# Ledger of designs, part 108: VHH binders against q9y6x5

Target 1, 379 residues: q9y6x5
Amino acid sequence: LPPKLLLVSFDGFRADYLKNYEFPHLQNFIKEGVLVEHVKNVFITKTFPNHYSIVTGLYEESHGIVANSMYDAVTKKHFSDSNDKDPFWWNEAVPIWVTNQLQENRSSAAAMWPGTDVPIHDTISSYFMNYNSSVSFEERLNNITMWLNNSNPPVTFATLYWEEPDASGHKYGPEDKENMSRVLKKIDDLIGDLVQRLKMLGLWENLNVIITSDHGMTQCSQDRLINLDSCIDHSYYTLIDLSPVAAILPKINRTEVYNKLKNCSPHMNVYLKEDIPNRFYYQHNDRIQPIILVADEGWTIVLNESSQKLGDHGYDNSLPSMHPFLAAHGPAFHKGYKHSTINIVDIYPMMCHILGLKPHPNNGTFGHTKCLLVDQWCI

## First folded at step 3 (VHH)

Design r3 (framework vhh_7uia_1)
Fold by ESMFold2-Fast, scan of step 3:
Structure r3 (fold): chain B 379 residues (1-379), chain A 127 residues (1-127)
Amino acid sequence: as target 1 above (379 residues)
Amino acid sequence: QLQLVETGGGLVKPGGSLRLSCVVSGFTFSSYAMAWVRQAPGKELEWVSYISGSGGSTYYEDSVKGRFTISTDNAKNTLYLQMSSLKPEDTAVYYCVRGEYKFLTGDYSWPKGFDPWGQGTQVTVSS
């Protein structure tokens, strides 16, 4: 049978949750599979950028989805979660489902993974769902498993996206043990449902399954706000993105805007684009604005307003609170193996290897994931 | 020139249904994201649901997921909110807003878009 892979994302699943809560179903999955305890994501640690990095193996400056809100000065196009369907934004890279779809006798399927309802390089998965947050996990799972079992040409790569625990992480904050315990137990039950469904359909033994996430979550507070309006008047700039990484497009001289911002708060760093730290790999794309503000962990940038969010992400990718995990099970993976850390860009070349696809040039290193795989030598 | 007009509110029993409509004029409907926001008595404004300018992506506040459906008719420049299984907690003035949300997929956001806001339509769910 051709190799098959299902990639599942639970948005905002901080790696540390695995140490602080019980996940009986996920633990059974890991016992007969592999666990990577920390995945170092790309900067900025946001949903659209990191989901696209997982499936392209590229840093944000290379794949072009550099934030959840973007502006292109040449075309004057705007990108947001409300205006994400223009292929212009996605065409700077080739995601794995496109490469898989274009192989002979293969198709791809998608249940709401970011970008999968956009034709990229004139290619969309044969089976997909338009994004709709009200569609249940069970309906997404039913569609994916139907497509994995009843497709011609056969679905060999499938994706499944779920918004939790990110939505609850924002609403309650990751330190709310009572509410987070309830949410995380529900996610563990969904993982149990996933495994049971695959077993009942006869898919479990021949399907590679990866469960991962795009980022973590950190606690925010009304005591940790940075009021941008105290630094600079709205007439001097256009705000492309706000918090915790603000993207500033000056309407006046860039140096004048920078000087108004640079000493405004001890809890944010202000960078001219060319001064952004090299370790972020966040400079070499025209969609990155001339001035970038980076808030310290747990600090929220606001415009003369309170913030209702008790948790957030987007912060420095060196922070453990921003890191997700990766668990995997299937014929390609060892059983009962634990690994400490990989980079999120390493997932793509690993998935290409499992599917027998030639990877496009990427920022991942296959060697970082080879110890997870049964057909590789780990020395 | 730019105007939003909400209709469809009223009094309904718990478990009932209502459909809200927002007719927009003075701008190209498909060029803007649209949202429904509400204000309950004595509370701050909260977003309820949101639809992309293309209509291809929809997002919902957790308390209304599975109960409310947002949709558009671009030919009629009309935004809808179909509400079912209504609860007393849904009692609020509902507003149509033109705006650009960010990070609604797993992030807190609030409309930072343009005026106009509509006049609002009152929804009352009796206990």
Scores: ipSAE 0.000, ipTM 0.384, lowest interface PAE 14.3, mean pLDDT 88
Fold by OpenDDE, second read of step 4:
Structure r3 (fold): chain B 379 residues (1-379), chain A 127 residues (1-127)
Amino acid sequence: as target 1 above (379 residues)
Amino acid sequence: QLQLVETGGGLVKPGGSLRLSCVVSGFTFSSYAMAWVRQAPGKELEWVSYISGSGGSTYYEDSVKGRFTISTDNAKNTLYLQMSSLKPEDTAVYYCVRGEYKFLTGDYSWPKGFDPWGQGTQVTVSS
């Protein structure tokens, strides 16, 4: 039988939640599998870009999903969470579910993972749910497990996405111990449900399962705001993305716009596109706007409006608060092994190896995950 | 363009039954999970019942479990709430609502993360 892999994402699960809260179900999962304590994600640290990096092994500049909100000046197209169905945005890379179907006589399944309800390179997941935030975890889980168990050709790769604890992190802030404890308990219960469901169906022993996230969450405050309207007139630019990384499309001379913004706040770095730090790997794509504003950790870029968010993400990807974790269980993985850190792009070549797929060119390093795998020598 | 219209409310004695209806226009509700929400006088909005788009999953508030049943008719684009064994504490304005998660704004919270809402229908349980 071909190996099978289920990739699960809990959006916005900050790595240090594992240290600060109790997760009896997740800890049991880890005890019988492996844990990577910190995953360095890609810049910007947002949902769509990082989820696509997980399944492509590419930096954002390479796979072309450079933000949750994008604009292409040539085609005049817009990308957002409510407008993400145009293959134009996704076709700069080949995600693993497409590779899985094209390289082998196999099927892929997806429950609301970003990009899975769009034909990419004229290929769409054999089984998928259209994104609908109102659909319960139970229903998503039921569909995924049904497809894993009863498909022909067999489903060998599946994705499952859930919006928490991200939404709650935004609402309460990650430092709200009372509310976040409640939210994270629910997440752990969902993990328990997942494991129980797999055991009930006889999938647990043979299915490789990865539980991970795309980014963390940092505490925000009304006392840490950067108001752009205080620095530049709204008529001089188009805002493509706002906070904590603002994408600015000038309506006047770029240099003039830059000069008006460069000293706007001591808690915000302003970059011309060509001056974006190399370590971000966030320069070589036409979808990156001419000017980028990057707020310091915990600072919020706003217009003449108050922010309702007490937590946010998208900041420098070197910040620990932005880092998720990775846990895994199954025949491909060791039992009871903990690893300190990997890059989020390293997940792709690992998954390809597990599935017996030839990876497309990517930015991941397979060597970084060898210690997690039973068939490899540890570095 | 998006509209939700609730009907079926009224005055009923304790132990009685009512059936609420929510007619949807502007979208196909089978593509979305739907919920009933109620607001009693002087109280906050309260989640009552939830049904997934496929109808495969239903959820109920503890206070209404065993008494209320949520269902849909796809052909009529209508959401229903069958209420039985009604109690005075069930007195409220009942709303039907569609859920929404806001990725960019992070404003998803109860009830702010839900749109659109109906105008509501009054249910009064009194002897």
Scores: ipSAE 0.000, ipTM 0.245, lowest interface PAE 13.9, mean pLDDT 92

Design r4 (framework vhh_7uia_1)
Fold by ESMFold2-Fast, scan of step 3:
Structure r4 (fold): chain B 379 residues (1-379), chain A 127 residues (1-127)
Amino acid sequence: as target 1 above (379 residues)
Amino acid sequence: QLQLVETGGGLVKPGGSLRLSCVVSGFTFSSYYMAWVRQAPGKELEWVSSISGSGGSTYYEDSVKGRFTISTDNAKNTLYLQMSSLKPEDTAVYYCVRGEYKFLTGDYSWPKGFDPWGQGTQVTVSS
């Protein structure tokens, strides 16, 4: 039988939650599998960009999903919201489910992973659910397990996405121990449900399962606001994205807009596109705007208004608060192994190896994940 | 209208054996996965073993593998759990449950969840 892989994402699951809260079901999963304590995600540390980086192994400037709100300077198209299904936005890369379907006679299945309800290079996931946040985790799990066990050609790659703990992290902030404890216990219970369903269906021993996330969460405050309207008048620019990374499209001379912004707040960095730090890998794409503002951790950019968010993400990807973790279990993985750090782009070539797929050129390094795998020489 | 009646529990010494029975009514037994789950005092529900109705495939929690055997008698609508080499940590109320199933293609089904429907049967392993 061909190798099978289920990739699960819990949006906004900050790595250090594992040390501050109890996860009995996740801990049992890790005990007989592997744990990567920190995953260094890509900049900007947002949902759509990082979910697409996981399945392509590419930096945002290379795969083209550079933010949750975008403008393409060449074609003059706007990414209208998270429901935008125009293939144009996704066609700058080939995600793993497309490669899985095209290289062998194999199927892919998807429960809500970003991009899976969009035809990319004229290929859509063999089985998928149109994105709908109202659909329960249970219904998503029921569909993926059905497709994994009853499909022809066989489903060898499946994805499952869940919106928590990100939604609660925004609402309550990561420092609200009472509310976050309740939310994280619920997620641990869902992980327990997942494992039990796979065992009952006879899938558990022969299925590779990865549990990961796209980013973390940091505490915000109404005492940490940057009012953009105090820096520059709305008539000088078009705002493409606001916070914590603002994407500015000038309506006048770019240098004049830059000069109005550059000294406005000690709690944000203002970059001309060509001056964005190389370590971000966030420069070489027409969807990256001429001026980018990057707020310091925990600071929110606003337009003459208060912010209701008590938590946020999108900040510098070197911040530990922005890092998720990765846990995995299955025949491809060692048991009881802990690893310190990998890059989020390293997940893609590892998954291609497990599935026997030839990866497209990517920014990941297979060597960074080889110690997790039983068929590799670690040292 | 669905009924599950668990019997066969009791007090047994470590290393002993018991056979649990679950008599089922109100549904087509062979069309569903059936499972045994248990709840130890002060603990959460733990899945123990499952059996498919269509193919007789069996699955076990690691701690009971090699000691417990799940089986069915479809003519009697009865699920069994044969327990051997019992340990004090096996002390629990045992419930039989039906997985909530949907058939989509051929003979495939998946369990949706487990809720105890019967009163359960108490197993106590003590000297």
Scores: ipSAE 0.000, ipTM 0.104, lowest interface PAE 23.7, mean pLDDT 86

Design r5 (framework vhh_7uia_1)
Fold by ESMFold2-Fast, scan of step 3:
Structure r5 (fold): chain B 379 residues (1-379), chain A 127 residues (1-127)
Amino acid sequence: as target 1 above (379 residues)
Amino acid sequence: QLQLVETGGGLVKPGGSLRLSCVVSGFTFSSYAMAWVRQAPGKELEWVSSISGSGGSTYYEDSVKGRFTISTDNAKNTLYLQMSSLKPEDTAVYYCARGEYKFLTGDYSWPKGFDPWGQGTQVTVSS
């Protein structure tokens, strides 16, 4: 009886892939659902920050996961894979699975979505899997569908995360049509498996399903490297994050470090924290370092070493190459509707509406997604 | 002063096992991701496996999943790769590497993102 929602992420699924490759299963999903052609993600266009923005509706400066590698100047803690289960990093926001569990007698389920194996505000997803990249998509899907069908209180919100096409995008670059075609066909087959499994279990007609991603991918090259060691000596700073957004913690006067960096390369912008463009919404958090370097699209910041990355992300969120898409199907959604663009922070209030939850204060605008929904007036 | 020293390679038959060790000096694991990468004769470098500095998270290339296990002993500053069910395709020079401030899902697979590189240890799988 209560509405149910499954949120699926394929990491690094650039929106333009939909135009350049064949997706028969995804296209069948879209024909009877909705497509948002571009989702404007938050800056920095990285995995942990954008996955947390999807489920909180907040900019990174507000939810506190400001990069995949972080340093908190107040507590002097470092964020890494070994510390990603420390609730300290995640407690600056309330993700939708926590809200789902606290507002009604409801359960949440998670297969590998970032943050779901962490107790946030003393609440962990009712059913979850500890992160392990070796676990197959099929095993993740089996657990999610089992929990959706066999839970008390009922699972009303479920998440499913898959690492591709991001890993292959990094390895081959998005311009490698032969390898990317193979990878994307496998993803389309997984979408087909997902739909078939939901139909076999009698869930398909009454379940809302969102398929989206956190960011895109752009082509990199060994001809587009910025050697930070040629700009400044290591003794002057501590490096918190490197590429394509470098987070610099000065060991000497901040202005002196800034002056050594500001004209070093025509292919990166150097910002004092207070001078970071307002449009990034990337300033008001202690985990944002005093100096930020932002590489131009396709440029890689390195430390006296060549990079083998043929693709990367993290760049300016105004770049179409950084944008994912959103497709959705289910009783809450129109059929055969296309929408041009939403902000990634708009997904959270839309999901709260579908589930009947009161959203926490957020940076999304419900009006931006109302045309997708059958119970809303579009005009 | 930073040093990575790989050992444990050798000649084994298909289906055999080896354990590689990498002893590091000049830093501690808790602030870094550690990785194993390999290079087969006449081929490009291939990422094999990564582990977070405290040993909490592990990641593997598809071709080695279920056969290889990466682990650390932080007290000994030593990284291990336990290899089982070895195949001729696993023949390569194996290197250990450090990833500075990159404990990223999806970013760990890039061998040139790791500095410094170790000296390597040869693994040969043949009948």
Scores: ipSAE 0.000, ipTM 0.227, lowest interface PAE 17.0, mean pLDDT 87
Fold by OpenDDE, second read of step 4:
Structure r5 (fold): chain B 379 residues (1-379), chain A 127 residues (1-127)
Amino acid sequence: as target 1 above (379 residues)
Amino acid sequence: QLQLVETGGGLVKPGGSLRLSCVVSGFTFSSYAMAWVRQAPGKELEWVSSISGSGGSTYYEDSVKGRFTISTDNAKNTLYLQMSSLKPEDTAVYYCARGEYKFLTGDYSWPKGFDPWGQGTQVTVSS
């Protein structure tokens, strides 16, 4: 039988939640598998970009999903979470579910993973759910497991996405121990449900399962606001993305706009596109706007509006608060092994190896994950 | 096509009990989270309780914990709210709504996370 892999994402699960809260089900999962304690994600640390990096192994500048909100000046197209169905945005890379279907006589399945309900390179997942945040985890899980168990050609790669603890992190802030404890307990219960479902169906022993996330969460405050309206008139630019990384499209001379913003706040770095730090790998794409603003950790960029968010993400990808974790279980993985850190782009070549796929050119390093795999020598 | 119809409201004395029902048509709520919300006179809409599609998870506002119980009957496609130990401050129009499955959201302003809504049923707690 061909190897099978289920990739699960709990949005906004900060890595240190594992150290600060109890996760009986997840810990059991880890005990019988592997854990990477910290995953360095890609800049910007937002949902769509990082999820696409997981499944392509590419930095954002390379796969073309550079934010949750994008604008292409040539085509005049807009991208957002409510407008993400145009293949134009996704076609700069080949995600693993497409590769899985094209390289082998196999099927892929997806439950609301970003990009999975869009034909990419004229290929869409054989089985998928259209995104709907109102659909239960159980319904998503039931569909995924049904497809994994009963499909022909067999589903060998599947994705499952869930919106928590991100939404609650935004609402309560990650430092609200009382509310976040409740939320994270629910997440652990869902993991329990997942494991139980797989066992009930006889999938547990042969299915490789990765549980991970796209980013963490940092605490925000009404006392840490950067108001752009105090620095520049709104008529001088178009805002493509706001906080904590603002994407600015000037309506007047770029230099003039830059000069008005460069000293707006000591808690915000202002970059011309060509001056964006190389370590971000966030320059070489036309979808990156001419000026970007990067707020310091915990600071919020606003427009004469009150923010209701007590937590946010999207900040510098070197910040620990932005990092997710990765846990895995199955025939391909060791049991009871913990690893300190990997890059999020390293997940792609690992998944390709597990599935026996030839990876497309990517920014990941397979060597970083060898210690997780039973068929590899630990470096 | 999607409809929610609430029933069971009425006048009750403090300490009394009521059971609200919400009959759903046009969709199966076993795949969705469902919620009760209420609006008291002169006040904003307030979330009261939510239940997962499977019925396995329930959530309550702090002020109603231990007094209210949310449940479903999948066979009847009906959502319930059992209210006990009612207080005058529970007086409101109660609405059932289909909600996002995620517990809370920081991206949407209340009550944008719920759709559709019922017409509501009046609950009055008075001596």
Scores: ipSAE 0.010, ipTM 0.368, lowest interface PAE 8.3, mean pLDDT 92

Design r6 (framework vhh_7uia_1)
Fold by ESMFold2-Fast, scan of step 3:
Structure r6 (fold): chain B 379 residues (1-379), chain A 127 residues (1-127)
Amino acid sequence: as target 1 above (379 residues)
Amino acid sequence: QLQLVETGGGLVKPGGSLRLSCVVSGFTFSSYAMAWVRQAPGKELEWVSSISGSGGSTYYEDSVKGRFTISTDNAKNTLYLQMSSLKPEDTAVYYCVRGEYKFLTGDSSWPKGFDPWGQGTQVTVSS
């Protein structure tokens, strides 16, 4: 029987929440599994980019999902809510469920992981749910477990996505301990439900389970706003993405737009595309705009109005507040092992190894996750 | 002439249901995200729900998840909001809004650039 893997994401689960709140169910999961305390995500630290990096092992400039709002300079296409299912945006990489289905004649199952309801390289997840934020965690879990038990060819790779604690992190901010405590307790209860369901169905002992997230969250404030309208008139540029990383497409000479922006606020950095720091790996793609603005942690870029967000992400990926964690349990993983840090792109080659798949060329390093695995020597 | 016309509001008891409709004219419906926003007495505009054009992705504010369903009929250029298990705090004027072509939901709780164009439809939930 081929090895099986369930990949679970709780959107916006900041790594240090584990140290500041009690997670009895997650701690029981970790006790008999592994914990990576920090996962260094890719820049920009946003939902679609990082979810696609987890399943491709690629930096955003390589997989092409460079933001949650994008413009492609070559094709003149815009990525928005109205065209999120256009395969054009997703076809610059091959996600693991496509590889899983094509290499070994196996099935994949998906409960709303970004990209799984899109035919990528003419291949869609064998079982999937169209994205609908009102569908409960219980219903997503019920479908995933039914597909894991009742499929031919067998489901060997399954994904489950949940929107919390990101939505509450935005609404309340991560420093609201009363509201965040309630939200995180509910998430821990969902982890308990997940483990219980897998045990009751006889899946627990033979299934590899990864629980991770795409990014963290930082506190924002009405006192930390950058009003872009005070820097430059709307007539000089097209805005592709706003905050905390603004993507600027000039309507006039690029140098003139840059000069209007470069000294406007001490709380944002303004980069010409070729001057974006190499450490971001955020330069070599036509969907990265000619001018990028990067706000300092906790600062929000606005257009002459207030922001309702009390928490946000998208900031510099070196910031610990932007880092998620990774926990895993199953026959592939050691028991009771803690690891300090991996890169989010390292998850893909590790998952390929667990499933016996040949990874596509990627930016991950298998050696970084070697110590988590029972069939590897950590030297 | 660009128009958004909201209908379907009314007075309902707590636990009741209403279906709001927004008839759209003057633009290609499938090329834009559509949203419902509401304004309660004495409060600012609050985003409720968004839907992509023909893509079928839907997003909801936490307080309405599991109770409200957003949908479109592209052939009729009509946006719907099916509301169930209504609460007194749902009392507001509801507006349908068109998103800008480049707007993406998911990571934003407030769709900037979604200003109400119509008169809205009043929903009142009271015993």
Scores: ipSAE 0.012, ipTM 0.465, lowest interface PAE 8.9, mean pLDDT 87

Design r7 (framework vhh_7uia_1)
Fold by ESMFold2-Fast, scan of step 3:
Structure r7 (fold): chain B 379 residues (1-379), chain A 127 residues (1-127)
Amino acid sequence: as target 1 above (379 residues)
Amino acid sequence: QLQLVETGGGLVKPGGSLRLSCVVSGFTFSSYAMAWVRQAPGKELEWVSSISGSGGSTYYEDSVKGRFTISTDNAKNTLYLQMSSLKPEDTAVYYCVRGEYEFLTGDYSWPKGFDPWGQGTQVTVSS
């Protein structure tokens, strides 16, 4: 029987939540599997970019999903138009479900993972759900397990996406221990439901399961706002993305816009595209705008209005508050093994190895994850 | 001359249902994400739901998930919000807005960069 893998994402699950809250079901999963304590995600630390990096092994400048809101200067397309399902946005990379279907003549299944409802290089996930945030975790799980058991050709790669704890992290902020405790307990219960369902269906012992996330969360405040309207008029630029990484398309001379913004706030770095730090790997793509503003951790960029967000992400990927974790269980993984840190781009070549797929060229390093795997030499 | 006109509000008892409509003019409807936002008396503007320009992706604030459904009819240039199991806490003026790029993914609970263009439609939930 071919190896099978279920990849699960809980959006916005900051790594240190594991140290600060009780997760009995997740801890049982980890005890019988592996834990990577920190995953260094890609910049910018946003949902769509990092979810696509997990399944392609590429930096955002290479896979083309460079933000949740995008403008392509060459084609003049906007991400948030009727092109939401336009392959143009997704076609700069080949995600693992496409590779799985093309190399192995196997099926893929998806419950809401970003990109899985889009035909990428003329290939859409064999089974998928159109994105709808009102669909319960239970319904998503029911579909995934049905497809894992009842498909021909067999489903060998499946994905499951859940919006929490990100939504509550934004609403309450990650430092609201009372509200976050309730939310995280509910997530732990969902993990318990997942494991129980897989055991009941006879899948648990032979299925590889990865539980991870795309980013963390940091506390924001009405006392930490950067008002762009205080330093530059709207007539000088088009705003492509706002906070905490603002993407600025100048309507006048780029240098003039840059000079108006450069000293606007001590809590924001202003970069011409060519001056964006190399360590971000966020420069070489037409969808990265001529001027990028990067707010300091916990600061929110606004346009002469208050922000109701008590938590946010998108900040510098070196910040521990932006890091998720990775836990895994299954025949490919050791039991009770702990690893300190991997890069989020390392997940893709590891998953390709588990499934027996040849990875497309990528930014991940298989060596970083080999100690998690039973069939690898860990020196 | 971009214009958004909201209708369909009214007085309803708890547990009731209403369907809000927003007719848009002056732009290509399917080229933009659309959202519903609301403002309760004495409170700030709250994001409720968004739909992508393709209509293929929908996003909801947690308190309305399972109770509200957002949809579009591109032929009629109309955005809808079907509301069920209404609660007193849903009492607000409801506005439709053309989406700013950054809230398509649901990462933002608030539209940024401008106030609602229309007059809104009042929803009152009371016994």
Scores: ipSAE 0.012, ipTM 0.549, lowest interface PAE 8.4, mean pLDDT 88

